# Ledger of designs, part 14: VHH binders against q12xb4

Target 1, 267 residues: q12xb4
Amino acid sequence: MLDFVGLGLFDEKDISLKGLEKIHNADKVYVEFYTSILMGTDLEKMEMLYKKKITVLSREDVEQHAEDWLVDAKDSNVVFLTGGDTMVSTTHVDLRLRAADMGIKTTLIHGASIASAICGLSGLQNYRFGKSVTIPHPYVSNRGVRVVSQTPYDTIKNNIEAGLHTAVFLDIDKDKGYMTVNQAMEILLEVEGKLGEGVMVDRLAVGIARAGSPSPVVKADYIEALRDYYLGGPLHIVVIPAELHFVEAEALVKLAGAPEGILENID

## First folded at step 4 (VHH)

Design v35 (framework vhh_lunsekimig_d3)
Fold by ESMFold2-Fast, scan of step 4:
Structure v35 (fold): chain B 267 residues (1-267), chain A 125 residues (1-125)
Amino acid sequence: as target 1 above (267 residues)
Amino acid sequence: EVQLVESGGGVVQPGGSLRLSCAASGFTVSSNYLYWYRQAAGIERELIASIYSGGKTYYVDSVKGRFTISRDNSENTMYLQMNSLRAEDTGLYYCARVTTYYDSEGYRRYYFDYWGQGTLVTVSS
């Protein structure tokens, strides 16, 4: 038996009661932190609250050598923990398929996802969101050329044309660290400077820091202003709104400090 | 000695154009962050446009597409080309060199090192 358990957004207490029961009944507990981390906790705090030893798996352990630990689930209860919700913004459905090939039954215990948290924090309606996108850190190619992905710009443009908001996930890199809202704004404006299509010009954005924590920050302003706004520590995420319903615009002004002028541009 | 001198203001009809100049002395325009501010009667001075050392520009929404900030490194001068002028564009236009800091609310604020004397723009029929 292999139980996938989502840990939620911020600390070891975000786990559901059902998830906690799975951990208590487990013979082996594994966790991965490469897709998402909980900034309000660490391995020691998790082990202390859950009263179980937890083994950390690397990306290679999960993606390349999964059968090495999945075999334990043939004759025992194994729990696999992931930040957020287990099947959101991960390739972990592949683990369920590999388990099935080995004759292992799997279940899902859901956790709170950043995808729903941003709707609650911003006041933007879930059904008005389009395709999400991740901004990767810029890198230098084998030819010595600095590469900035155009995909986020294109995805935001397509969503805006369809009247849909964009959830913009920010890259987490072992060496480059956690991308900030400020860096994301700079990257979008850099791409705008190259393409010249006006997509990011006078564009409202919402910066969110530390969703699920006791002190989240939600700030709505134009992209140029958000470059200069201090949101504090990770993790950060961005939402680019398209046309706003009146309630959405009011929420951004009253709860996220958006410029009052946005109330003049209501869908 | 650092000095900024504005010129090019005047009276123009709605829909007309003016080009403002900001002549710099004591520093190089290509190496500094430079700003155009506007002050209308009874209204607090506001940022209209800026140009960074790398050439990147910023404009407030009310002037985007109508105003263009530029610099001439050989003349050590910054310009503001103003097209499609409106009555609400009336005011004293100042150029400035500025440094920045973050305030207690987390916003970037400006400490003005040097200001020009201002040049008056009047848009009337």
Scores: ipSAE 0.000, ipTM 0.099, lowest interface PAE 22.5, mean pLDDT 84

Design w01 (framework vhh_lunsekimig_d3)
Fold by ESMFold2-Fast, scan of step 4:
Structure w01 (fold): chain B 267 residues (1-267), chain A 123 residues (1-123)
Amino acid sequence: as target 1 above (267 residues)
Amino acid sequence: EVQLVESGGGVVQPGGSLRLSCAASGFTFSRYALYWYRQAAGIERELIASIYSGGRTNYVDSVKGRFTISRDNSENTMYLQMNSLRAEDTGLYYCARDYSWSGSYYPDAFDIWGQGTLVTVSS
């Protein structure tokens, strides 16, 4: 059988007791880090706590060559580890379908997800969120043209018009590293400068760093102010609020240091 | 530029010894766990030895007692001392840097494979 185990947000202790039990009973343990990263730990600490050797799989190992390791689950216990929760913001449901095609039974052991963590840390209500979006790193095409995605701007605009908050994921690139809140603010303002629709003008945002750590940073301020605000090391994520309920605005002021003036613009 | 370069392979008789080296550059060597993998003809690449930043080591059963992995953080080099070599040890030997979660780069950048060094055990 194949057990999918979510590792949670930050370190090797975020795993559930059920997940740890699956690892202890496993014959083979695999992990992937291309969808999500646990910044508070490393492979050695995981192997020491879990008392198992862990084999790291690349995106290609998971997406193209999965059958090479899935065959072990026919006659033994295989565990597949993912940061966060295994089926949130991943294509790993395809692994379950491939396992089913091979006659392999699968289970899901959930982990804490960044999707729920941002709600707890900011005080913004989960049912008031719209479509999430990722800001990719700007890149230069083969023809020397700088490309900046307009999709985040459009998604945020559409959510605001519908009265919905936007969870904004920040790109991870092997050469450019982990995108910061500061870089994200610069990118959104760059797109605003080209389109001129006023979406990012005087726009409140929430910068979050190291969710799930003992001391996460949560800072709410206007995009222009967050551009220069130091949030420390990765991983970073942004939330762009739309219209705020009074409790949401109060949480941002009291817990995230938002400007007190936001309390005067809500019901 | 991040690089891993293997050396020390060659032809040796059964029962002989070889020392492989993996020279690293472009990153803080002492912070990473490092691995030796072996690929024989018609067989998938196999992890044979690992050494963690704290010095802990692991070996696959087929090489335990015969191979010793070590690291020299001042020289940015990892070694594999291979003794009592058998025909089954023939293959391409690769060094790899695995994931460092305290690191600053995309996870795929931690899976760095060198060019490999060929070890042939024959009469």
Scores: ipSAE 0.000, ipTM 0.123, lowest interface PAE 15.2, mean pLDDT 84

Design w02 (framework vhh_lunsekimig_d3)
Fold by ESMFold2-Fast, scan of step 4:
Structure w02 (fold): chain B 267 residues (1-267), chain A 123 residues (1-123)
Amino acid sequence: as target 1 above (267 residues)
Amino acid sequence: EVQLVESGGGVVQPGGSLRLSCAASGFTFSRYALYWYRQAAGIERELIASITSGGKTNYVDSVKGRFTISRDNSENTMYLQMNSLRAEDTGLYYCAAVSDYSGSYWPDAFDIWGQGTLVTVSS
């Protein structure tokens, strides 16, 4: 048996009671931190609260050599932990398919997801969101050329044209670290400078830091203002609103400090 | 590190053949749709061939029957077999990868481009 358990947003206490029960009954517990990191905890705190030894798996262990540890689930109870909710914004469905090929039964124990947290924190309605997108860190190619992804710009543009908000996930890199709202704003403006389509001009954005913590930061302002706004430590995420309903605009002004002038730009 | 690296370009005479390779690292290759683009002098970059994660292929009319795109998920590599090459096939060939989950979080959310490999068809 292989149980997938989502850990939630911030610390070792965000796990559900069902998830904790699965851990207590497990013969082996694995975790990966390459898709998401819980900023309010560490491995030692997790092991202390959960009362189980936890083995950390690398991306290679999960994506290329999964059968090496999945085989244990044929005759014992194995738990696989991820930040957030296991099947949201991950490729972990591949592990379920591989387990099925080996005759291993799998279950899902859900955790709180950043996808719902951003709606609660911003006041933007979940049914008004379009396709989400991730901004990768710019990189230097083998030929020494700086590469910046255009996909976030295109996704935001298409969503705005459809009247839909965009959830913008920010890259996590072992060498470059956690992308900040400030870096994301700079990247979007850099692409705007190249394409010149006016998508990011006078564009409202919402920067969110440390969702699920006791004191998250939520700041709504135009992209150029957010470029220089200090939101503190990771993890960060961005929302780019499209057309706002009155309640959404009011929430951004009252709860996220958006410019009062946005109340004139609503249905 | 997320990366695509092209190889196999070079100088070939008309009617000749070349096999281009695009090697991937740092992402789950089998989950991505893969593309070959060509940039010729004075012409906008154009899509010439694609292959989905499920293996379905598409080609522009000018290369149908001459070029074959394929993928090997076990080697994290995509190929473009180019036969009956013409002078008009000269250009920089770029590979690119797009996740069907481009809206998802890291690591499957990147559009990834190689830096290009030069193909010159001349006598």
Scores: ipSAE 0.000, ipTM 0.208, lowest interface PAE 15.4, mean pLDDT 85

Design w03 (framework vhh_8pnl_2)
Fold by ESMFold2-Fast, scan of step 4:
Structure w03 (fold): chain B 267 residues (1-267), chain A 123 residues (1-123)
Amino acid sequence: as target 1 above (267 residues)
Amino acid sequence: QGQLVESGGGLVQPGGSLRLSCADAGFTFSRYAMAWYRQAPGKERELVARIYSGGKTNYADFVKGRFTISRDNAKSTLYLQMNSLKPEDTAMYYCAAESDWSGSYYPDAFDIWGQGTRVTVSA
């Protein structure tokens, strides 16, 4: 038996009671951190609370060599932990298919996902979101040219034209660290300066910091203002709203300090 | 500064060899990806080599074919075998225990860093 358990957003306490029960009854517990980071915890805190030894798996252990540890689930109870919800923004369905090929039964114990957290924190309706996108850190090519991805700009443009909000994930780099909302705003404005299509001009955005923590920050303002707004420590995420329903606009004004003028953008 | 202790650095002539060791003093070594980083005078700290818990290795282009990373989980020790050393390899070498958060290495995710061991390659 292989149980997939979502750990939620922030720390070792975000696990559901059902997830904790699966861990307590497990013979082996594995975790991966390459799909998501839980900023409020570490391996020691997890092991102390869960009362189990946890083996950390790399991307290679999961994606290339999964059978090496999946075989344990034929004759024992194995738990596989991921941040967030196990099957959201991961390729882990492939692990379920491999387990099925081996005759191993799998279950899913859900965790809170950033996909639903941003909706709750901003007041923007889940069913009004389009394709998500990640802003990568700009880099210098082998030929010495600075490269800034145009994909986030194009994705946001297409979503806005369809009346859909965009969830914008922010890159994590070993040398450059966690991208902030401020850096993301600068990058989008840099691309706007090159393309000149007016997509980011006077564009409303929502900056969110530390979703799921005791001290989350949610700030809605135009991109130019968010560029200079202090949101504190990681992790950051951005939402670019399209046309707003009245309740969405009211939520951004009352709960995220958006300019009252956005009430003019009600559909 | 944590549970990792590096050793094996020293002065060596160009073309020579050194073997660095990193000993675990109290965490569960076999569960972590382990890496060697270096910092040359006047430069930023950079990844040299990584070995994952499953044994797969990853090397920086500037050391491929010259350096070999290995681990002995029974002895809780990480090694870096450095062959064909060049003056450009002169640096402080650091051991780190880490996890891969997103397919990209994230420096704040390192739970444990060693104090470093100095490698000098000169005539």
Scores: ipSAE 0.000, ipTM 0.141, lowest interface PAE 14.4, mean pLDDT 84

Design w04 (framework vhh_lunsekimig_d3)
Fold by ESMFold2-Fast, scan of step 4:
Structure w04 (fold): chain B 267 residues (1-267), chain A 122 residues (1-122)
Amino acid sequence: as target 1 above (267 residues)
Amino acid sequence: EVQLVESGGGVVQPGGSLRLSCAASGFTVSRNYLYWYRQAAGIERELIASIYSGGRTNYVDSVKGRFTISRDNSENTMYLQMNSLRAEDTGLYYCAKLWYDSSGYYEPFDYWGQGTLVTVSS
């Protein structure tokens, strides 16, 4: 048997009781940290709380050599841990398919996802979100030209035209570090300067830091203002709202400090 | 740092063949999820073929049996062999690399090449 268990957003206590029961009944417990890390914990704290030894799998162990450890699930209980929710923002459905090919039964024990956390923190309605997108760090091509992805701009534009909010994930790089809301605002304005379609001009955005932690920050303001707003440490995420229902606008003003003027143009 | 460069597109008669190449730099093709997407005029970009890090492949129904995705680790290049081409296969072909990182906030995204144009003349 192979049980996929989502660990949630921030620390070792975010696991569900069902997930904890799966760990206690497991013969082997694996975790991967290459799709997501819980910023509020470490391996030792997880093992202490869960009362089980945990083996860390590399990307290669999961993606290229999965059968090497999946065979254990034929005759024993194996648990595979992932931050967040196991099948959200991962390719782990491939592991389920490989397990099925080997005759191994799989189950999913869900964890809290950043997708729902941003809705709760901002007050924006989940059913009003469109396609999400990630802003990558700008890079320099082999021809020496600086490349800034246009995909975030296009995705936000398409969502706004459809009346849908956009969840905007921010790149993480070993050398450049965790992208901040401030850097994301600068990148979107840079692309706006090149395309000139007015999508990011006077555009409201929501900056969120440390979702799922005891000290999250949520700040709604125009992109130009958020460029200079201090949100503290990682991890950061952005939401670009489209048309707002009155309750959504009120939530942004009351809970995220959005400019009160947004309430005047609702409906 | 990560870069994908497509080549091999061109004009071909119906029933002909083309081999598209995607040269990678800044990462190793054997260790990544890699995709070919197609964008025809007036339609949304469509995933047509993928190869997973473990070598498993997937194809959209319209190209199954006609297209083959592969990798050459020594050349750090991904290929799309296209056989029995049809007018409907005309479009810009993009290679893409799936990216995700070790972060609770991170959502997978694709690094994209610039695209290579395939025109199947009627």
Scores: ipSAE 0.000, ipTM 0.193, lowest interface PAE 15.6, mean pLDDT 84

Design w05 (framework vhh_lunsekimig_d3)
Fold by ESMFold2-Fast, scan of step 4:
Structure w05 (fold): chain B 267 residues (1-267), chain A 124 residues (1-124)
Amino acid sequence: as target 1 above (267 residues)
Amino acid sequence: EVQLVESGGGVVQPGGSLRLSCAASGFTFSRYALYWYRQAAGIERELIASIYSGGKTNYVDSVKGRFTISRDNSENTMYLQMNSLRAEDTGLYYCARDLWYDSSGYYLEYFDYWGQGTLVTVSS
């Protein structure tokens, strides 16, 4: 048996009681940290609270060598831990399919996801969100030219035209680290300068840092202002609102410090 | 060990044809969507063709009607048949897999453009 357990947003205490029961009954416990880092904990704190040894799997262990550890689930209880909720913004459904091909039963124990957390923190309604997108770090081409992905700009534009908010995930890179809200604002404005379509001009955005922590930061302001706003340490995420219902606009002003002028843009 | 190995590139005259291959190993090929990307010097890498696990295909407008993507799940190989080649088709062609793509978009930090690519040069 293979149990997938979501760990939630921030620290080792975010696990559900059901998830903790699965760990206590497990013969083997694995975790991966490459899809999501829980910034409020580390392996030692997790092992201490859960009272189990945890083996860390690399991206290669999960993507390329999965059968090496999945085989343990044929005759024992194996738990696989992931930050957030296991099947949200991950490719771990592939592990379930590979386990099924080996005759291994799998179950899911859900964890809190950033996808729902951003709605609670911002006051924006989840059913009014469109397609999410990730902003990758800019790179330098083989000709030495700086290249910035246009995809986030296009996705945000399409959502706005449809009246839908955009959840904007920020890249995690081995060498460049965790992208900040400030860097994301700079990237969107750089693409705006290239395309000139006015999508990011006077555009409201919501910066969120450390969702699920004791001290999350939620700040709504125009992109140009957020470029210079200090949100502290990772992990960061951005929401670009489209047309706001009055209650959404009021929540952003009262709870996230948005400019009061946004209330005048509501019918 | 996941490997994607591109082949079939070369030098052709405008109006010519090439067939690219992407040989895959180390994963359950039939479960993944597969893509052809093109990287020209000085511009960002662009997706030119997609083929999903169920066989559905998509193309960027500039190659639609000229390029055909296909897959052979029994041979773990994806192909790109390129006809009526133009100078602007010049570039390094990479094959890639994603993991799972949902309708809300996916965090693509594991997205791989495996292999060194295969060079296509369309020159008079």
Scores: ipSAE 0.000, ipTM 0.135, lowest interface PAE 15.4, mean pLDDT 84

Design w06 (framework vhh_lunsekimig_d3)
Fold by ESMFold2-Fast, scan of step 4:
Structure w06 (fold): chain B 267 residues (1-267), chain A 123 residues (1-123)
Amino acid sequence: as target 1 above (267 residues)
Amino acid sequence: EVQLVESGGGVVQPGGSLRLSCAASGFTFSIYALYWYRQAAGIERELIASITSGGRTNYVDSVKGRFTISRDNSENTMYLQMNSLRAEDTGLYYCAAKYTWSGSYYDSAFDYWGQGTLVTVSS
């Protein structure tokens, strides 16, 4: 048996009671931190609360050497822990398919997802969101040229034209670290400077830091202002709103400190 | 820094076999989903085979049973074994690597592409 358990957003207490029960009944517990990091906890705190030894799996262990540990689930109860919700913004469905090929039964115990948390924190309605996108860290090519992905710009543009908000994930890179809202704003403005289509000019954005923590920060302002706004430590995420429903605009002004002028640009 | 280099293309008779290789450098190969695309003259580029980071494969119907995609993460190389080649298999074959996740903190949105290698199946 292999149980996938979502750990939620921030610390070791975000796990559901059902998830905790699966851990207590497990013969072996694995965790991965490469798809999502719970900034409010660490392995020691998790092991103390859950009262179980936890083996950390690297990305390579999960993607390349999964058979080495999946085999344990043929004759015992194995739990695999992931930040957030197990199958949201992960490739872990591949692990379920590999387990099925080995004759191993799998279950899902859900956790809170950043996908729903940003709706609650911003006040923006989930049904008004379009395709999400990730801003990758820019890199320098073999020819010494700076390469910046145009995909986030295009996705935001297409969503805005369709009247849909964009959830913008910020890349985590082992060498460059956690992208901040400030860096994301700079990248979007850099692409705007190259393309000149006016998509990011005077564009409202919502910066969110530490969703699920006791002290989350939610700040709505124009991209140029957010470029210079301090949101504190990771993890950061951005939402680019399209046309706002009246309640959405009020929420951003009253709860996220958006400029009052946005109340004149509503449905 | 980032490179995908195809090799193994050439001219073969109908019914022949060919093995394409795609050697990667400059990124963490093992976590990427990998793809073979084919472009014939005057036709839009089409996806013919894919392999996930976990090794799951998918093929377009026209090559299923004849082509086999595989990956060797220790050598940072992807392969396409092409058997029972037909005239319609003629084209420029491109390898591509895409982040495994879409819409996550780790989805880079960068598509890495090779230069292409020509396969000609003579009449």
Scores: ipSAE 0.011, ipTM 0.412, lowest interface PAE 9.0, mean pLDDT 87

Design w07 (framework vhh_lunsekimig_d3)
Fold by ESMFold2-Fast, scan of step 4:
Structure w07 (fold): chain B 267 residues (1-267), chain A 124 residues (1-124)
Amino acid sequence: as target 1 above (267 residues)
Amino acid sequence: EVQLVESGGGVVQPGGSLRLSCAASGFTFSRYALYWYRQAAGIERELIASITSGGRTNYVDSVKGRFTISRDNSENTMYLQMNSLRAEDTGLYYCAKELYYGSGSYYPEYFDYWGQGTLVTVSS
């Protein structure tokens, strides 16, 4: 048996009671931190609260050598821990398929996801979101050319044209670290400067830091203002609103400090 | 370590042909969609062709009818057969795998795994 358990958003206490029960009944517990990091905890705090030894798996252990540890689940109870919700924004469905190929039964114990947290924190309605997108850190190609992905710009543009909000995930890199809202704003404005389509000009955005923590920051303002706004430590995420319902606009003004002028063109 | 290794590039005259290969290791090859991208100097990396785990293919209009993508799941290798090559096809060709199984994501920012590329030069 292999149980996938989502750890939630921020610290070791975000786990569900069902998830904790799975850990207590497990013969082996594994965790990966390459898809998501819980900024409010560490391995020692998790092991102390859960009262269980936890083995950390690398991306290679999960994606390439999974069978090496999946075999344990044939005759014992194995738990695999992931930040957030188990199958949201991860490749872990591949692990379920590999387990199935080996005759191993799998279950999912859900955790709180950033996908729902951004709706609660901003007041923007879940059913009014379009395709999500990730902003990668700019990189240098093999030809020595600096590459900045155009895809976030295109996705935001297409969503806005359809009247849909965009959840914008921010890249996590071993060397460059966690992308901030400020860096994301700069990247979108850089692409705007190249394309000149006016998509990011006077565009409202919502910066969110530390969802699920005791001190989350939610700040709605125009992209140029957010570029220079201090949101504190990671993890950060951005939402680009499209057309706002009156309740959404009120929420952004009252709860996220959006400019009051956004209330004048709402229906 | 997920590894993608491109080969088969070279110098060819207009109207010529080349066959590119992408040898993969470190993941369950047969379950992922795979992509060929092209990078020309001063231009963003662009998607050229894709193939799903089931073998369904898609091409950018500029190469449709001239390029053929294929996969060999037993060899963990993807191919790009390039015919009737034009000067505009010159570039560094990269292969990539779908980041999330079944997501259909073909956007470069979702790919943590890129090969070093293979250079194709079409010149007289």
Scores: ipSAE 0.000, ipTM 0.130, lowest interface PAE 17.6, mean pLDDT 85

